VHH binders against o26223. Designs and how they scored, part 132

Target 1, 191 residues: o26223
Amino acid sequence: MKLLWTSQHIKVTVHIDGKVSKMDVLEAIKTRRSIRKYQDREVPEELIDKILDAAMCGPSAVDERPWHFIVVRNREMLEKIPEVHPYGAMVKDAPVAIIVCCDSSLEKIPGFWVQDCSIASQNILLAAHSLGLGAVWTGVYPLEDRVEGIRRLFSIPEHVIPFSVIPLGYPAENPGTRDLFDPDRIHLEKW
Short names: E, the ipSAE of ESMFold2; O, the ipSAE of OpenDDE; V2, 0.75 times the mean of E and O plus 0.25 times the DockQ between their complexes.

## First folded at step 8 (VHH; framework vhh_lunsekimig_d3)

Design w29 (at its last look DockQ between E and O 0.06; V2 from the best seeds 0.00; counts 0 for: pae E 8.7 > 2, placed apart)
Fold by OpenDDE, look of step 8:
Structure w29 (fold): chain B 191 residues (1-191), chain A 123 residues (1-123)
Amino acid sequence: as target 1 above (191 residues)
Amino acid sequence: EVQLVESGGGVVQPGGSLRLSCAASGFTFSDYALYWYRQAAGIERELIASITSGGSTYYVDSVKGRFTISRDNSENTMYLQMNSLRAEDTGLYYCAAEYSEEFYGSEPLNDYWGQGTLVTVSS
């Protein structure tokens, strides 16, 4: 049975009207895209809270939950982020950004914090999308210049490692959806 | 085949202007972040300007207020307007493109590069 995946263009009708479009988790995952253009519109605190709640719901190694989050709304600070993260130019045009950090003092097993913070970051992206927002993951760790730049800019202590910067806002673009399914990447029972 | 072709380089006097172009083909141009790099003799290549798929721009401090990066998705072309050129702007200018769904965003991860166009600022 050849599952003819008809590329149904799921028109993510971002209803601009305050109705949080409820999408299921599979839809959120499948239709999520990086959004780098935002409306000149503030993101309500309630949505940020929901996103952060989602960010903290992912698993972590031995439940270490090493993540911290810096919520940045200050325009001056948002505009400075590209100075230390040149590939994060869109951050200056976002109404808000979340910086995901790891508190190394909370790490129980070395190295798993990267996975933990990655899960948290991805949950931010998915939650944002499900709430009608657009977001993009801009990598900080493990690039030393970006790590140190963000650390200095936000006075992050030495034991805390900035991991990612995620600008988000109401989307001003619609890049569509991608079909990324690759059956060649699936192995049954053995390689 | 993916191609990036730079043009518009040349010799100009200090204070002069040039407009560089980067013509792209072989990929979905609108889905890519675009970059201008330059390399002066004996110096490492540096990022000087970028424009995201969403239109957000970045400039290195030394070119701020003088250079303007833009893109035309309908023509698959990126531009760099260079005004008030200085001797220190001399170098080989490269166009690069990176797929926008990549979240690491770094020079080593840029997928596509042009061959470069030479800009010489001399009296």
Scores: ipSAE 0.494, ipTM 0.786, lowest interface PAE 1.0, mean pLDDT 90
Fold by ESMFold2, look of step 8:
Structure w29 (fold): chain B 191 residues (1-191), chain A 123 residues (1-123)
Amino acid sequence: as target 1 above (191 residues)
Amino acid sequence: EVQLVESGGGVVQPGGSLRLSCAASGFTFSDYALYWYRQAAGIERELIASITSGGSTYYVDSVKGRFTISRDNSENTMYLQMNSLRAEDTGLYYCAAEYSEEFYGSEPLNDYWGQGTLVTVSS
């Protein structure tokens, strides 16, 4: 690490051995992995705020922004999620989870809320990754039993649809990266 | 009880072919992503091929064009057709399954593993 002195009397720290002081967006997209094991370490509220800010920056149909977010840190509540979402067992081990919901009363174009909430969910994953956290999207909608189970557990009104549960924390695993580019999936001009 | 049982391993000369099978029981097979891993002596286990519950496939570069992964949901069985075998393909081959209920995560959870089947490619 080297210290730089600027003419504005601002000291700027430059990481000589590190080539990136902020994660490039393409790097974030390519290196983000589902993380299901977390350190026993709290996630500061500041980071959650940044993640939710990013979630709300996504586009939505006719700018309807139908999303709502429930931030869950209570251990007892996190431990109950697997009772209605059996494959969400890692949620009980996360320091925090975000439940992405659709308020159907905010829909301006019926039937696009799934796309809207998917965009918000993906932004949560990328923002968490860029902040040094790991996360995984666990599916709730459209699985009816999970939707109703999560709705009941968190007192979610009938017109609000829980879409996904995203546990997150500082990662305790590194699954690595892969190059998944497949030119056979690209069709020029037509199918 | 969930079981994954590999079969079809054996001794093959270079350039030969072998077909591995992974028979599954104890879970809803069609809901799972499926994987083949290979472990050579003294080397970390490596993913070589995968197939999603929807049928999309992935191969590492070293086997692409030589190996074909497929699944038969009616028989609860996954296959790996291995052609043009090389000495470096020698190893213990494992099948694995990941429940796709999460819908996301490009790498498998590997909820279930088989015991492995040995493939030896020797001159």
Scores: ipSAE 0.012, ipTM 0.225, lowest interface PAE 8.7, mean pLDDT 83
ESMFold2 (binder alone), look of step 8: mean pLDDT 79; pTM 0.789

Design w3 (at its last look DockQ between E and O 0.65; V2 from the best seeds 0.00; counts 0 for: pae E 7.2 > 2)
Fold by ESMFold2, look of step 8:
Structure w3 (fold): chain B 191 residues (1-191), chain A 123 residues (1-123)
Amino acid sequence: as target 1 above (191 residues)
Amino acid sequence: EVQLVESGGGVVQPGGSLRLSCAASGFTFSDYALYWYRQAAGIERELIASITSGDSTYYVDSVKGRFTISRDNSENTMYLQMNSLRAEDTGLYYCAAEYSETFYGSEPLNDYWGQGTLVTVSS
């Protein structure tokens, strides 16, 4: 069935059948894996824009929205990240990375910025996956030496806290789907 | 029983080579980031090389170009090829593994560690 109407107050509904290749949200959540191997292929700016739009759709404590994002494509800078984040070796092999930061001047309630930036970071991972990209969250905060190292590398001011570095690109690996459901973690009404 | 077992250490002359192995028992390497650490007497344990589950490698400057980390997931074994050895490479070499899906750039102190294999570079 196709429903079309026009007018200033008429809702237009267009049926998009088998030509719509969007990933179901539950499928995206269940199939997203950390990807650490990328094709030698650039990620278009359009896709990064969509990913960052998704990142900013997350809820935040008292709507504080403390997040800022640094988009890194420069090879020299990507290659330097492992020098201060040695467990993020795959960052040097990614075509692009996103650094999720907290601007502490926007914080309304102490300490909830961590949840806020975690939400934004997870949205980046899911959005990348839905767009055919692979990504991985590499932790910066709360490791003090990693926070200061990233801050130094990217000239991040003292009131801004780098939270995570997320390299991303078209995947060159497929680790497969996991079934992690554990009913023993579910408690009805009380512990 | 879950174990990481290093082997291949020994005494070698400066400029020589050694190949260290790290074999896993009770789990498989496929989804793990793998690490080599070195500890000399009186020195804090230091990360010297790593390899991600996606085969991206990292080396500290003091070993870059001389050491090569690799893995063979089908043999559940990781290797460190050590060439052009120097006196300062003397120490106890540990392998470690951290589950990659939860990797956040912390030290892999809570997953698996080997017991160490001794490398002595002496004149």
Scores: ipSAE 0.013, ipTM 0.445, lowest interface PAE 7.2, mean pLDDT 84
Fold by OpenDDE, look of step 8:
Structure w3 (fold): chain B 191 residues (1-191), chain A 123 residues (1-123)
Amino acid sequence: as target 1 above (191 residues)
Amino acid sequence: EVQLVESGGGVVQPGGSLRLSCAASGFTFSDYALYWYRQAAGIERELIASITSGDSTYYVDSVKGRFTISRDNSENTMYLQMNSLRAEDTGLYYCAAEYSETFYGSEPLNDYWGQGTLVTVSS
């Protein structure tokens, strides 16, 4: 029985009207898209706080919680980020960006910080989406030029590693949804 | 089949202008970030301009104020207007496309590349 997954076009009704549509977690995950175009509208601090709260709710190796967050609203700083991260052009057009960092001094097990910061970054994206915002993950680590560029720009100490830059704003695009389910990636009991 | 085809290159005098085009086919153009790279003789390829799926643009410092990147999603074409051309702008110009859901944002992860068009700025 070929389960014809009818691609239900989940119309992500981006309620432009600032109504925080409460999404369930599965809906948020399935309908989230990278958003790279933003309205000329400020993001309330309240929403950023909620997003950051979500960012800190993910698991981490042996509960090391190595993440730090830099919230950037300054227009000049936002405009400078693409200079050190050329593939982050959309950051200059966002009202706010979150830089996810790792404090290496908090690591209990080496190397797991990448997973920890990835979880935090993904939670930022999901939380933003669930709150009616758009966001995109722009990679910093492990690209040395980006890491060093962001470090210099924001005076990040040597023991702290910038991991990702995530611009956020009210979305000015609707790229739709994707079906990413692949049954070939599922193995039962053994490979 | 995915294709990117550059055109508009040629020989021009210093101070002159050229308009490059990159015609795309075989993929959903609007979902991709687009890039112009160039490679001069004996020099590594460099990113000179980009435009995201959301129309955010990037320019390397050496081309700021002189070059303009744009896209027409209805025509599946990207453009590079090059004004006030200089000898140092000489090189092979490549267009590239990267799917917008990619979060790494790096040259090696670009999905598609063109064959390039030659720009020669000489007196």
Scores: ipSAE 0.552, ipTM 0.805, lowest interface PAE 0.9, mean pLDDT 90
ESMFold2 (binder alone), look of step 8: mean pLDDT 79; pTM 0.781

Design w30 (at its last look DockQ between E and O 0.10; V2 from the best seeds 0.00; counts 0 for: pae E 8.8 > 2, placed apart)
Fold by ESMFold2, look of step 8:
Structure w30 (fold): chain B 191 residues (1-191), chain A 123 residues (1-123)
Amino acid sequence: as target 1 above (191 residues)
Amino acid sequence: EVQLVESGGGVVQPGGSLRLSCAASGFTFSDYALYWYRQAAGIERELIASITSGGSTYYVDSVKGRFTISRDNSENTMYLQMNSLRAEDTGLYYCAAEYSESFYGSEPLNDYWGQGTLVTVSS
């Protein structure tokens, strides 16, 4: 008989068939959307660690890895970000934000840090999405007023350049998927 | 309560002109990026023009040189000047607004929509 199908136990630990839930990388890339509305729910430190591990897996110019990350959970600090970053208003409603920075003392080839930090920022977005979180990239660099405002707010040293602020949390919206493929952007052999 | 109200639609002959207005209330207009969308029968809404809070404009190829988007922050109103109208321009025209103009890695996520104004281009 099928007694296992009809009984439940209080305080039962359920294991999913021994495999960690995964999202295919192409699925993650195609389905990731900017999420600006979040549930009132904390994001466990374990998930932030996984996201930052993924961020640091990106390639960098001559392996310079110039990135540093500031994890912001303090409510008062999150609420101050819009004062110096006016187009980051949703940050005040996020349970956590990650500030992606460049330490210019780690640059090995001048000027490629922007690409390096962009790669890390995109990896944050994809990793968050794969873990069931929503995130959005809000631009700081190269807007000098935003760079200086964020630097002052978080006591970031002069040689460190804040690049992006990425609020994240469990999504409270679902904007759906988009079909953005445009074959006219593809050039074979020449322009 | 946020409101976006489109007006200025109507029936016009090919080659004619119309000026659409989008009157806004209930939010700080000058802080928002603004958008015009068009929806023809049986087709999804398509973005046709946008203007940032700082006044930079963007147009899809099908309307470049014929349409001009503008904003008047003192009147809380966005406009779309539509010249050299074609039958293909027929549809419902919606305005939309987006508070967070997030550069880099952001896609448009419009916070507010109007109800639309109908433009018919026919003989």
Scores: ipSAE 0.012, ipTM 0.249, lowest interface PAE 8.8, mean pLDDT 83
Fold by OpenDDE, look of step 8:
Structure w30 (fold): chain B 191 residues (1-191), chain A 123 residues (1-123)
Amino acid sequence: as target 1 above (191 residues)
Amino acid sequence: EVQLVESGGGVVQPGGSLRLSCAASGFTFSDYALYWYRQAAGIERELIASITSGGSTYYVDSVKGRFTISRDNSENTMYLQMNSLRAEDTGLYYCAAEYSESFYGSEPLNDYWGQGTLVTVSS
């Protein structure tokens, strides 16, 4: 049975008009894009709360849930982030950013915190998209200069590791959708 | 084939100006963050300016207020306007591009590089 994946052009109707488009989970996943341009519009606290709720709903190794979140709205702080994270230039132009961190004291199985924080970060991106916001994952860990830069900037304790910085806002761009399905990456029963 | 071709380098006196261009082909230009790096003799390559796919810019402190990065997606070209040039600005200037869905963002992870254009600031 050749699964004819008809490339249904999922029209990501980015409703610019703040209407929370209810996306199903597959639509959110398939249509999500990194957004690096934002409107001059504040993100309501209610939406941030929903995003953070989603961030905490993912699985973690042995349910360790090592993640912490710093919500940054202060303009001065947002503008300073690119100084320690040069590849996060868009952060200064976002109305808000979420810094995902790991509390190493909560880690139960060594090394799995990266997976845990990755799941949390991806959930942030998906939740943001489903709520009509745009976001982008800017990597911090494992790049030492970025880790230390963010740590100093936000006075993050030594046992807490900044993992990612995720600026978000109402999108001011539409990069379109991607077709990333690759049947060659699928193996049945054996390699 | 993916190509990045730098141009506009040359010899200028201190206080002078140059405009560098980076012409891109072979990829969807609008989906990439773009970078200018430079490498002086005996010094490691450094990031000096960047512009995201969304138009956000970054400048290293030493070029702030003097250099301006811009992009024209219709022409698949990135620019670097360099004013008030100094001797320390001498070096090979490289254009680089990184796909917008990349989330690490680092020099080694940039997808494409040009061959560079030489900028010499001397009296």
Scores: ipSAE 0.607, ipTM 0.833, lowest interface PAE 0.8, mean pLDDT 91
ESMFold2 (binder alone), look of step 8: mean pLDDT 80; pTM 0.793

Design w31 (at its last look DockQ between E and O 0.08; V2 from the best seeds 0.00; counts 0 for: pae E 9.8 > 2, placed apart)
Fold by OpenDDE, look of step 8:
Structure w31 (fold): chain B 191 residues (1-191), chain A 123 residues (1-123)
Amino acid sequence: as target 1 above (191 residues)
Amino acid sequence: EVQLVESGGGVVQPGGSLRLSCAASGFTFSDYALYWYRQAAGIERELIASITSGGSTYYVDSVKGRFTISRDNSENTMYLQMNSLRAEDTGLYYCAAEYSETFYASEPLNDYWGQGTLVTVSS
């Protein structure tokens, strides 16, 4: 059965009218795109809270939950982020950004914090999308200059490692959907 | 085949202007962040300007107020307007493109590069 994935242009109908469109989890995963253009519109605190709640619902190694989140709305700070993160230019144009951090003092097994923070970051992206927002993951760790830049900018203590910066806003672009399914990447029973 | 072709380089006097172009083919241009790098003799390549798929721009401090990066998705072309050129702007200018879904944004991870166009600012 050749699943003819018809490129259904899933019109992400951004319902402007504050109605949180209920998106199922598979739809959210499949239709999510990095959004780098935002409307000149504030994101309600309630949505940020929901996103952060989702961010904390992912698994972590031995349940260490090492993540912390900095919510940035200050325009001046948002505009400074690209100075230390040149590849995060879109952050200055977003109404809000979330910085995902790891508290190394909470780490129980060395090295798994990257997976933990990645899961948290991805949940932020999925939650944002499901709520009608756009977001993009901008990598900070493990690039030393970015890590230290963000650390200095936000006075992050040495035992806390900035991991990612995720700008968020109502989307002002629609990149469309992708078909990323590759059966060649699936191995049955053995490689 | 993916191609990035830079043009518009040349010799100009200090205070002069140039407009660089980067023509792209072989990929979905609108889905890529675009970058201008330059490399002066004996100096490491540096990022000087970028524009995201969404149109957000970045400039290194040394070119702020003088250079303008833009893109035309209908023509698959990126531009760099360079005004008030200085001797220190001399170098080989490279165009690069990186897929927009990449969350690791760094020079080594850029997907495509051009061959470069030479800009010489000399009195």
Scores: ipSAE 0.480, ipTM 0.781, lowest interface PAE 1.0, mean pLDDT 90
Fold by ESMFold2, look of step 8:
Structure w31 (fold): chain B 191 residues (1-191), chain A 123 residues (1-123)
Amino acid sequence: as target 1 above (191 residues)
Amino acid sequence: EVQLVESGGGVVQPGGSLRLSCAASGFTFSDYALYWYRQAAGIERELIASITSGGSTYYVDSVKGRFTISRDNSENTMYLQMNSLRAEDTGLYYCAAEYSETFYASEPLNDYWGQGTLVTVSS
């Protein structure tokens, strides 16, 4: 199943599961939570495609777009990730994970790839949330042991740097929202 | 074997004070961030205070100004000083520890948990 477009008089989006999913971008940002427990329910390929499309919509330094994505659905591979990523234990229980990588041969300005891949990673989290999924960003870079472990496990070449592992699925928990706004962090004109 | 052992819970009247302790063993205490969680009947465990390996502290709004978290690395012990206790502070209090190199999770991934100590605020 896929999203359908309507004529320009009334815009109605029919979500793949039949629910109308309309979420303001500010609502998505404020209500997104790290989800570490998932239902035993497959995530359709169509949703992964939409999430990766969103990931690639982010800005990048001089439009270098250094990102590559590895989509992992194989149960045996998902179960091996915690062996090389000690804080990614929830990955074994996820139906799918996305590994965000930098291809350093695509860098046009050295060192900005971290910002680029961070933008793509956050877009994955927001897109997943807007589609009724839960996800969590587990850090790989800059932790050398995690980088090398993930590179070995997925046969990632030397010039490609695994940045993050993002397990996702239909949530089996609801941690609620947080109010983290702190006016003391805002400085007008100067520090 | 890693152990976290809470103590100092008890029954106290509203407005009273208690001091909780969390004694740790089996890991390099000074490398870990430490946390106090509270679980009231019928709700999920909630984080209430944390202290980094370097001593920086964080509190949720409901306890800020009333509770003080601290650590003594020489005694491998974390403390929670609780003042101006209210009925809603009643619950089971857990300590937890997480290696300080955890990155980018929006909530801590706690490696070790204690068994909990009960605090009852009633009159």
Scores: ipSAE 0.006, ipTM 0.206, lowest interface PAE 9.8, mean pLDDT 84
ESMFold2 (binder alone), look of step 8: mean pLDDT 80; pTM 0.791

Design w32 (at its last look DockQ between E and O 0.10; V2 from the best seeds 0.00; counts 0 for: pae E 7.9 > 2, placed apart)
Fold by OpenDDE, look of step 8:
Structure w32 (fold): chain B 191 residues (1-191), chain A 123 residues (1-123)
Amino acid sequence: as target 1 above (191 residues)
Amino acid sequence: EVQLVESGGGVVQPGGSLRLSCAASGFTFSDYALYWYRQAAGIERELIASITSGGSTYYVDSVKGRFTISRDNSENTMYLQMNSLRAEDTGLYYCAAEYSETFYDSEPLNDYWGQGTLVTVSS
């Protein structure tokens, strides 16, 4: 059954009760929203493992797989992230955050690590959503102040670049629906 | 104090027109993306139009060709021109604002909300 999503019919399914969703990949993509409010509820380790597994399933340039992941559950550390990330206020309210990093020593082709880590980050978001969790991508790279802030806070080596901070938790909000399809961005055969 | 105040709502007949306004104060208006939402009775709130700080616009399909979103940064006001109104356009219309980061694109946060203005399309 082909799901036809219209701007009015795209429903953001946020399982605020923590129910695991069995949505297909297109539904996950279409209904995923950034979630910035979380329940006072711990995320099971098994869900984090599934999310991280998904994060590592994306393609990478020449299969370089440069990504590393820091899983942060420590309350004190979570509360410190907003101090170095001005738009990371919600991290302090999340039960867990994943920091996506690049090990530059694994990079085979210069510059593609950004794409690789972006794919990994997006997979984290989609996996979280499909599992009944909410998450948000907070950008770190390429903003130097955020990169260095996160680096210092988590003692990240110089050859490793923090890329994104993704807080996760059971959703405590429903941001509603939207349609982002724009046919003006589609060009056939030529620009 | 941050404020968003919607106005221009009312009762109109099908095919009629309304122009909604959202007057903003208490923040740097020009740095914000702006949004119109609406909520009909028994239906979830939906995004119907947006305009970025740079002036790029978005419309939900149901209002394309009928509604026009615009902004006047000099007056700290956003507008929604609604033409060819239909009964299904009835609802409470909300203005929202979100700070736009320069170097990172994120999904709408909707930092600020108005109280809404009621639009009723009825014969």
Scores: ipSAE 0.017, ipTM 0.317, lowest interface PAE 7.5, mean pLDDT 88
Fold by ESMFold2, look of step 8:
Structure w32 (fold): chain B 191 residues (1-191), chain A 123 residues (1-123)
Amino acid sequence: as target 1 above (191 residues)
Amino acid sequence: EVQLVESGGGVVQPGGSLRLSCAASGFTFSDYALYWYRQAAGIERELIASITSGGSTYYVDSVKGRFTISRDNSENTMYLQMNSLRAEDTGLYYCAAEYSETFYDSEPLNDYWGQGTLVTVSS
């Protein structure tokens, strides 16, 4: 049963095996918040698979798709992340984290992998939000000490660069919506 | 016990300068992002400047170019140098601290707050 229209709004609908998403894309973008407190509740692997599928849908420079993902559920490993990545302290409390990495052997244009992995990281945040999860992007690259620490902890090869660590889970907080629109940042035709 | 103590407020004429200090104790100062807020009468507390644990700074447009935030991790102290003060800068100035956790898409959570120091810019 397919919904093409509603009496209230015209919305982009998605088909998820007989289930219709209630979240409009623009609302998802505006309402997504960094979530650092999580319920003690398992995140099904099925949802992680959907999130990673969305991550890989992003555009990349010359279609290089340089990304790799490490899914971390092991409590001991999650608890060790803050020891090498101090800005990821909430990771120890998350049921799962995703590490976004660049495989430099897939790079076709030097240095554009940063934008590529940023796109994948943002897609993870939006997809998690659309599935009722909360997440936060904790930065690893370009801080060498963080990169080296995460690489060591997860035995990441020398040609692979850890970019971000994204803990996620069912949210245990609701920070509300922000209004961040700033028309002074908009320049018509020129600066 | 965690403490944040602001000082350096006072009365000054428009165009004058003040330097605020925020002395911290009871936590590992170098691991925290630090913030200055101001609260004018009848207005909600507003963020005006911040400095990360790594020293990167942010300012709201109304104070940019006039105010300078800095930190001295060896003294466990944050500063706000306020120049070219205006009547609209009058208010209670608070410092706050948040454990640094992320680079992206986050509002400050502010784990600790000071009690405030009063700045009056009188015409």
Scores: ipSAE 0.013, ipTM 0.264, lowest interface PAE 7.9, mean pLDDT 85
ESMFold2 (binder alone), look of step 8: mean pLDDT 80; pTM 0.789

